VH-VL binders against NAD kinase (nadK). Designs and how they scored, part 72

Target 1, 268 residues: NAD kinase (nadK), of Syntrophomonas wolfei subsp. wolfei (q0aze0)
Amino acid sequence: MKIILVNNRFKENTEKKAQEIAGQLSALNVEVIIDNGLDEPYAGTVDFIMVLGGDGTMLRAARRYGQRAIPVLGVNMGTVGFLSNIEINELAEYLPLILREEYSLEARMMLEVAVFQQQSLLTRVFCLNELLLRSNSPRMLSFALEISGQKLEPYRGDGLIVSTTTGSTAYSLSAGGPIADPQLDAFIVTPVASHIINKRPLVVSPEREISLHLLEEREAIIGIDGQIKMDFGAENRVLIKRAPHPLLMVNLKAKPFFTSIDRSLQRQ

## First folded at step 19 (VH-VL)

Design VV14 (from SS4 with light chain E93D)
Fold by ESMFold2, last read:
Structure VV14 (fold): chain C 268 residues (1-268), chain A 123 residues (1-123), chain B 107 residues (1-107)
Amino acid sequence: as target 1 above (268 residues)
Amino acid sequence: EVQLVESGGGLVKPGGSLRLSCAASGFTFSNAWMSWVRQAPGKGLEWVGRIKSKIDAGTKNYAAPVQGRFTISRDDSKNTLYLQMNSLKTEDTAVYYCTTVPKYDKFLAFDIWGQGTLVTVSS
Amino acid sequence: DVQMTQSPSSLSASVGDRVTITCRASQGISRYLSWYQQRPGKAPNLLIYKASNLESGVPSRFSGSGSGTDFTLTISTLQPEDFATYYCQQTYDRPWTFGQGTKVEIK
């Protein structure tokens, strides 16, 4: 059996703990690959992914591995979040379930994001929480939103968020979007500081295709999960679809979403 | 509130077949992992097999004495678990219980049990 | 397969006594052990999971302890309704095996 341990090299205790866990797993004849973010994603066959850290480390793991249909377990290192399932001090007692595949899986929708210059594809990325289009200056953006070819009235404001239901508790929430049940598949489209009063958040079928482009030249950026940034101008457009594969999250402990909302949100 | 009710037990000759049913109520059956346990008269408990929920691939596992002869299935639209027992032997004589196996928090302990149904295999 | 051995096979005790039942696994099973009570003519019911966690609705006179290979169920103050057979079960590795049972008789 082969497992990837994903950690954050900038959190000292996480890197040390990853080495300790790798040693424990190796003693059980488990092959371990450590992904601390320095190297390219491991390309070989893998049976399981263990994420050591908070929601941010899980977001990186999802971007790197989420389209490979590999079970992913979030292990909390001290910060209460939405994407971890067990605490680090519980891991040893849960290992028998992991190694014997006595666990349940939960599918979480991901976004596929394609950025174009005119008609040429510049990049394609996947994300778990959201895409942000935002002004990169004090000036407002004027931009167009199309949903499956249906053109909405132009937007004017600081930007727009296209979120998964998992991302509904992230930036979308701060911008006035609803909290969504992560078991639903949907896009949540949330305006950021709109100067047009009647632009409300939209909940959109995951079967739709969402397109964005600027209506005038402005300095803008596209943000992915709050961790990747790229410049966006009048020559660009972005196309957003449901990703081909969901993230497969492992559940070993029940973490009821609705009764935990207040505790989880205090960390955001 | 939460309830499991077995049925379909009875007398059958060696080599025969029976199908047991387990009707579930008071919980979301389609999310549950389910197990069968048997108890020969005057004897202890013996695990027979487990079926996972459909979302967990419906994986089935059996104890060696019944492998290849018994089949666990489920119908989520009817909240019903089944045990198809073929090529029955006298040592299969037992009370058969259906149980739930929590997929979280309890290290697979069998938490909810039905009342059982008696299967007698004799000439 | 993991074999589970209970001791004693049976015992007699008076109401109010402390009763201790042991369960030994043929290999280490961490805390993947549960205890069940079966009253005469009834289905089993779960008492203890994870070696020491009391199932909801189970009286506090029941407790469990142990890890690895050696486990104990204790009834601190035996009551008339505790006349039953008690089973341990490991869920560490399939097949998920039970002990042979311990019959507790009120005398």
Scores: ipSAE 0.724, ipTM 0.882, lowest interface PAE 1.3, mean pLDDT 92
Fold by ESMFold2, last read:
Structure VV14 (fold): chain C 268 residues (1-268), chain A 123 residues (1-123), chain B 107 residues (1-107)
Amino acid sequence: as target 1 above (268 residues)
Amino acid sequence: EVQLVESGGGLVKPGGSLRLSCAASGFTFSNAWMSWVRQAPGKGLEWVGRIKSKIDAGTKNYAAPVQGRFTISRDDSKNTLYLQMNSLKTEDTAVYYCTTVPKYDKFLAFDIWGQGTLVTVSS
Amino acid sequence: DVQMTQSPSSLSASVGDRVTITCRASQGISRYLSWYQQRPGKAPNLLIYKASNLESGVPSRFSGSGSGTDFTLTISTLQPEDFATYYCQQTYDRPWTFGQGTKVEIK
C-alpha cells in the first residue's frame, strides 16, 4: 500500500508530524510519499491521501489530487474546520481501518475552471470551494454571466463567487450566499457587493456550464479557493463546469454537518 | 423503532439453493453497511459476509467457507438485504442473522441484529 | 485469521455475584473488540464496543476493559436477565471472528 502525506512546509509542527507518521507507516510496510508543497504533485499511483492540517491544506490536496479518485482523509492539527474528520492524537488507533479499507467515502463536488485568452485555453484548474471574480482596483466591474448559453442581465459590483456546496460556508457565505448541504451537487452563484438590485444568489444545477467575461476594460482577478490568483481582463473569459470527479473524502468518525455549523463558523 | 426481520429459512437438500431476506425499518437503510452472521445449532457465532452501502461501492466480503457459493445483495428501494445461498452443504445448517455494521465511531461492532431465520440442510 | 479464545467456556453464578469473562486474541487487535449478549432463544445484542465503550441502553453494571490481546467483560452485580451466553468479537482484520462463547448459568 502507498500513501501520500500532505502537509504545509511553513508549519513546523506538521512537517515533524508527517515524518513521525511516515515512520509509523513504514514500520507497517506502507510506502509513504510526503507532499509538503515544495515539489510538483506526485504523479505515480497511490491508494490513499492523508492531509495533516486544516482546511487550507485540504484545499491544496484537493486541487493537486482531487481528480485522481483517491480517498482523502483530513487529520486535524488543532484548528477546527469543515474538512477534517479525526484528530491527530487519534490517528494511530484508526490506522487499522485505513490500512484495511474499512472506511466510508463522502463525495464532494469540485469545480473545473478553464480560463481563456481569446479562443485559446490559458489554464485549467480544479477547486473544492470556489472561483472568485473580483475587481483589482477601486472601480467596480461590469461583467456578463451566462448559464448554459442563457445570458443574464449584466452584473455591476465588486465581483462574483461561483462555489460548490462545500464552498458555501467559505467566501460565498460572507458575501451573502446560503449555507448548502455538502452532499448536494450544485453551483452557488453569489454576487459580491452588487450595485444592481435583485442580483440574488443563485443555486444552479451541476449539469450547467457557467461563463464569465468582462464587459469593459478593467483590472480584475480570478481567485481559486482563496489560494491561487490570476489576472483577468477584457481579453479573458472563464468557463466553469462540474469537475469529472468529486473529491472522495474519508469518514472514520461521524461529523454531523448541521449540528456542527455554529461551532465551525465561530472560528472563521 | 429500529428493526431487522429475516425470512426465507427452511429445509433444503444438499446442493440446493435458498434465498434469505432481511427487511429493515427505522433507519436509513441505504446508508448502512450490512452483515450476515450464522449460528449452527448449539454452537457459536460465525461471520458470513458484509456488504457496504452503494455509495461505498457496494463492496462485498465473505468468509472463506461460503466464498463462491453465497452472494449478498441489497435493494435500497425496498429496504431489504438478501443472502443467496447456492451449493448448500450440511455444515451450512444454522440460524442466519442480519446485522448492521456502523460506518463510524464503533470500530465495526455489529450493533443491530434481526431475530434470525433457520436454514436446515439435510438429505 | 485472528482466533478469539474465551475463558471460561461456562460458569455458574448467583444473582448479585460479580462475574468476569476473559477474551484473548491470537494477535494484537488494539481495541477492535466488542462484546455481545445472547439470551436463550434470542438474537445477540451489542453490549460493549471499542473494548470499553458501553452501547446505548446497556445497563451500567456491564463494563469492558483491555487492549492488545487480553480483554475482560465484567458484570458487577448479576441480575436474573443476565443469564445468557456472552461472545467477544474482533473487528481488527477480516474475517471478523467471534470467541466460542461463555455461558453464564444460574447456580
Scores: ipSAE 0.724, ipTM 0.885, lowest interface PAE 1.4, mean pLDDT 92
Fold by ESMFold2, fold request of step 20:
Structure VV14 (fold): chain C 268 residues (1-268), chain A 123 residues (1-123), chain B 107 residues (1-107)
Amino acid sequence: as target 1 above (268 residues)
Amino acid sequence: EVQLVESGGGLVKPGGSLRLSCAASGFTFSNAWMSWVRQAPGKGLEWVGRIKSKIDAGTKNYAAPVQGRFTISRDDSKNTLYLQMNSLKTEDTAVYYCTTVPKYDKFLAFDIWGQGTLVTVSS
Amino acid sequence: DVQMTQSPSSLSASVGDRVTITCRASQGISRYLSWYQQRPGKAPNLLIYKASNLESGVPSRFSGSGSGTDFTLTISTLQPEDFATYYCQQTYDRPWTFGQGTKVEIK
């Protein structure tokens, strides 16, 4: 059995703990790959991913490994968020369940984001929470949103968020979007500071394709999970659809989403 | 009210077949992991097998003595767990219980039990 | 397979007695140990999970302890309804095995 341990050496001070866990697993004849964010993602076959840290570290793991259909367990080492399942001090006691695959999986929809210049693909990236299109200047954007070929009336404002239901509690929420049950698959399309008052947040079927482009020359940015930024201009278009694979999150402890919303949002 | 009710037990000859049913109510059966446990007359408890929920791939595991002869299945639309028993042997004589196996928090302890149904395998 | 050995195999006790039943695993099982009560002619019911956690609705006179290989179930003040057979079970590794049982009888 081969496991990736994902940590962030500089964010959560997790490197020591990752080495300790790797040692324990090696003693059980488990091969361990440590991904601390400095090197390229491990490209070989693995059976399980363990994320040591908070929601931000999970977002990086999802971008790196989420399309490989590998079970991913969030292990909290500090502030409780939306994406961890167990605490670090519980891990040793839960190892028998992990090693024997005595756990439940929860599928979380991911976005596939393709950015074009004219008709040429520039990049394709996957994310767990959201894509943000925003202005990179004091001027508002004028932009077009298309949903499965249906052209909506032009948007004008600071930008737009396209999120998953998992991302509904992230930037989308701050921009006025609804909190969504992460068990649902959907896009949540949330305008950012819209000058068009009839542009309300939309909940959109995961089977749709979403396209964005600018209607006039402006400096803009595409943001992904709040962690990746790309310049975006009038010659660019972005296409967003449901990723081929969901993130497969491991549940070892019950995770009552609705009863914990206020606590998670206040501390996050 | 949470309930598990087994049925389908009876007398069968060695080499025969029998299908047990376990009717579930009072909880979301489709989310549950389920197990069968048996108890030979005057003897202790023996785990027979477990089936996971469909969301967890419906994975089935069996104890060695019944592997290849018994099949656990479920019908989530009817909230019913099944045990198909083929090639029955006299040592399969037991009361058969269905149980739930919590997938969270309880380290797989068997928390809800039915009343049991008796299977007698004899000539 | 992990073998579970209970001791004693039977005991006689009076109402009000403290009763201790032990369960030993053939290898370390952490706290993957549960206890069940089976009254005569009835189905088993869960008493203790994770070695020491009391299941909902179980009287507080029942308690469990232990980790690794050695576990105990204690009934602090035996009641008439406690005359039953008690089983431990490990869920550390499949097959999930039970102890042979301990019959608690009225003296």
Scores: ipSAE 0.747, ipTM 0.893, lowest interface PAE 1.2, mean pLDDT 91

Design VV14 (from SS4 with light chain E93D)
Fold by OpenDDE, fold request of step 20:
Structure VV14 (fold): chain C 268 residues (1-268), chain A 123 residues (1-123), chain B 107 residues (1-107)
Amino acid sequence: as target 1 above (268 residues)
Amino acid sequence: EVQLVESGGGLVKPGGSLRLSCAASGFTFSNAWMSWVRQAPGKGLEWVGRIKSKIDAGTKNYAAPVQGRFTISRDDSKNTLYLQMNSLKTEDTAVYYCTTVPKYDKFLAFDIWGQGTLVTVSS
Amino acid sequence: DVQMTQSPSSLSASVGDRVTITCRASQGISRYLSWYQQRPGKAPNLLIYKASNLESGVPSRFSGSGSGTDFTLTISTLQPEDFATYYCQQTYDRPWTFGQGTKVEIK
């Protein structure tokens, strides 16, 4: 068995823990790679991904390795989130389940985000939560939204979020999007401060494609999972599809989603 | 009410075959990991094998004594677990129990048991 | 394979007695240890999981302790319905194995 540990490069405690865990796993004859902010994702094959940190670390790990369709376990290290399954202090006890492959998997739909300059592909990214298009100024954007070739009325507002159901509890939620069952595959299209006051979010089939482009010569930005930022202009187009592979999240413990989210919301 | 009911047991000759069934009710069978456990007359318990749920690839694992001879399968549409037993031996004589294997929180403890079905392998 | 050894193989006790059964694993199994009760002519029932967690519906007179290699099942006050055979099981590694059982008989 070969395991890659993905920790938070900005938190030293996660790095130290990764080293410790690596030692423990090595002692059990498990090959370990540590991704502590590698410039590029580890190119070799791995059998299991262990994420040490919070939701942000999971999102990064998903973007880096999610396309490989290998099990990903979130191990929480002192943060509040929705993407970790066990706590770091529980890892030792649950390790036998991991090593013996006595765990359950939950497939989470990911987005395939392709950004174009006219017809040329600039970048393609897989992400777990959302794509955000937003203005880079206090002025509203005017942009076109197309769903499966259907052109909607021009959108005017601060921005737009296209999220997975997993991402429904992230920025989409703050923008007024619905809470979605993460076991459901769907796009959630949530307006961000729409010019139309009552513009409602859309729940869209994962079989459809979503495209966005600006209708004015203005500068905007594309945000992915709140971590990647890129400039977006009038000559750019973004195409969003369901990723060909879901993220395979490891479940070692039962996590009641709806009671958890309800509790979380009550704390805010 | 949560219930497992085994059936299909009986008398069979050595080298023969038999298929056991386990009918599940009262819980979401399709999500459940299941196991077979046997108990020879007057003896202790012996794990036979385990099958995961379909969403977990339906992975099967067997004890060495039955490996290659027994096959566990499931029909979720019928809420039924099966144990296909081939090349039966006298040592396979036992009451066979089907059990649930919680995939969460209980470290794989068998929390639900059927009442068992007797398989007798004899010449 | 992980071998599970129970002690004693049998014991005689009276109603009201404190009964202790031990289970030893041939190697460390953390808390991947469960206890079962099997009454005569009946299927086993789960009593304890994770070495010390009481299964829902099981009377509080049952308790489990231990980790690693040595485990204990305790019945604080033996009741008439507790005369049965008890088994420990490890699920730390496949094949999952049971102890040979401990028969609790009426004195």
Scores: ipSAE 0.893, ipTM 0.955, lowest interface PAE 0.5, mean pLDDT 95
Fold by OpenDDE, fold request of step 20:
Structure VV14 (fold): chain C 268 residues (1-268), chain A 123 residues (1-123), chain B 107 residues (1-107)
Amino acid sequence: as target 1 above (268 residues)
Amino acid sequence: EVQLVESGGGLVKPGGSLRLSCAASGFTFSNAWMSWVRQAPGKGLEWVGRIKSKIDAGTKNYAAPVQGRFTISRDDSKNTLYLQMNSLKTEDTAVYYCTTVPKYDKFLAFDIWGQGTLVTVSS
Amino acid sequence: DVQMTQSPSSLSASVGDRVTITCRASQGISRYLSWYQQRPGKAPNLLIYKASNLESGVPSRFSGSGSGTDFTLTISTLQPEDFATYYCQQTYDRPWTFGQGTKVEIK
């Protein structure tokens, strides 16, 4: 068996823990690769991914490996979040289930985000939470939102979030989006400070495509999962689709979403 | 009420075939991992095999003595678990139980059992 | 395969007695150990999971302890309905295996 341990190099405790776990796994004849984000993603075949840390680390892991259909386990290390299944102190007792492949999987829809300049593809990214389009100036954006070729009325506001149901408890939530069942596949389109009071978010079928472009010359930013940032201008367009493959999240422990979310939100 | 009811047991000659059924009620069967356990007359318990839920790829694993001869399957629309037994041997004689296998929190302990169905393999 | 060995194979006891059954694994199995009770002519019932967790509905007179290779099932005060055969099971590694059983008989 080969396992990738994903940690955050900027969090020393996760680095130390990764090394410790790597030693333990090696003693069990498991091959281990540590990925702290410094190097390119490991290109070889692996059987399992453990994410040591919080939601941010999971998001990075998803972007790096989510398209490869590898089971991914979130191991929380004392952070507040929604993407971990067990705590670090529980890992040892659950390890036999991992090694014997006695775990359940939950498929989480990811986004495929393609950014273009005219007809040229600038970048394509897969992400677990959301795509954010926001103004990079004190002025509101004017942009076009198209859903499966249907052109909506021009949008004015600070920005727009296109989120997965997984991402519904992330920035979309802060922007007033609905909390979505992660077992549901859908886009959530959440306005960010729309000029229209109480502009409602949209729940969109995963079979549709979403397109965004600016209607006037403004400085804007594309943000992905709060970690990737790109300049976005009038010459750019972004196309958002359901990713071809979902992230396969490992469930070792029962974690009722709706009960847990109330508890988690109270702690924030 | 959570319940498992086995059926299909009976007398069969060596080399014969038999299919057992396990009807589930009182819980969401489609999400459940299931297992077969057998007990020869006057003997202890022996694990036969396990099948995961469809959402978990329906992965099947078997004990060595039945590998290649027995097949576990499920019909979620009927809330039914099956055990197809081929090339039966006298040592396969046993009461066969179906069980649930919690995929969370109990480290795979079998928490729900049927009352069993007797399979007798004899010349 | 992981071998599970119970001791004793049988014992005689009286109502009110403290009964202890042991189970030894041929290798370390952490806490992947469960205990079952089987009354004559009935299906087994889960008593203890994770070596020491009491299954819902099981009387508190039952308790489990141990980790690694040595495990113990204890009945603090034997009741008439407790005369049965008890089995330990490991689910640490496939094939999942049971102990040979311990028959608790009335003295």
Scores: ipSAE 0.890, ipTM 0.953, lowest interface PAE 0.5, mean pLDDT 95
Fold by OpenDDE, last read:
Structure VV14 (fold): chain C 268 residues (1-268), chain A 123 residues (1-123), chain B 107 residues (1-107)
Amino acid sequence: as target 1 above (268 residues)
Amino acid sequence: EVQLVESGGGLVKPGGSLRLSCAASGFTFSNAWMSWVRQAPGKGLEWVGRIKSKIDAGTKNYAAPVQGRFTISRDDSKNTLYLQMNSLKTEDTAVYYCTTVPKYDKFLAFDIWGQGTLVTVSS
Amino acid sequence: DVQMTQSPSSLSASVGDRVTITCRASQGISRYLSWYQQRPGKAPNLLIYKASNLESGVPSRFSGSGSGTDFTLTISTLQPEDFATYYCQQTYDRPWTFGQGTKVEIK
């Protein structure tokens, strides 16, 4: 068995814990690769991914490995979030379930985000939470939203979020988007400070495609999961689709999403 | 009420085949992991095999004594678990129980059991 | 395979007695240990999971303890309905295995 431990090099406690866990797993004849984000994603074949930290680390892991259909376990290390299944102090007891493959999986839809310069592809990324288009100045943006070839009325505001249901409890929530059942596959399109007061968010079928472009020469930014940033101008287009592969999240114990959501949100 | 009801047991000759059924009610069967456990007359309990839910790839695992002879399957549309028993031996004589295997929180303890069905393999 | 050894194989007790049954694993199994009760002519019922957690609906007179290789089931005050055979089970590694059972008989 080969396992990737994903941690955050900027969090020293996760680095130390990753080394410790690697030693423990090695003693059990498990091959371990540590990914702290410094290097490129490990390209070799692996059987399991363990994410040590919080939601941010999970998002990075998802972007790096989510397309490979590998089980991913979130192990919380003292943070508040929605993407971890067990606590770090529980790992030792749950390890037999991992090694014996006695765990359940939950498929979470991811976004495929393609950014173009005219007709040329600049970059393609997969992400678990959201794509954000926002102004890079105090002025509002004017941009076109198209859903499955249907051109909507131009948007005017600070920006727009296209989120998965997983991402509904992230930035979309702060922008006034709905809380979505993570077992549901859908796009959530949430306006960011629209010039139209109380502009309603859209819930869109995962079978559709969403495209965005600016209607004027303005400086904008594309953000992905709050971690990736790139400049976006009038010559750029962004196309958002459901990723061809979902993230396979490992469930070792029950996580009551709705009954614990108030507690989780109050702690944020 | 949660319930498991086994059926299909009976008398069969060595080398014969038999198919057991387990009808589930009172819970979401399609999401449940299931196992078979058998108990020879006057003896202890023996795990036979386990099948995961379809969403978990329906993975099957068997005990060595029945490997290659027994097959576990399920029909979620009928809320039914099956045990196909081929090449039966006299030592397969037992009461066969179907059980649930909770995926979470109980470390795979068998929390729900049927009443069992008797399989007798004899010449 | 992990072998589970129960002690004793049988015991006689009276109503009101404190009864203790032990189970030993051939290797460390953490808390992947469950206890079952089987009354004559009936299917087994889960009593304890994760070595010490009481299953819903099970009387509080039942308790489990232990971790690693040595485990104990205790009935604090034996009741008439408690005369049965008890089994421990490990689910730490496949094949999942049971102890040979402990029959609790009336004195």
Scores: ipSAE 0.891, ipTM 0.954, lowest interface PAE 0.5, mean pLDDT 95

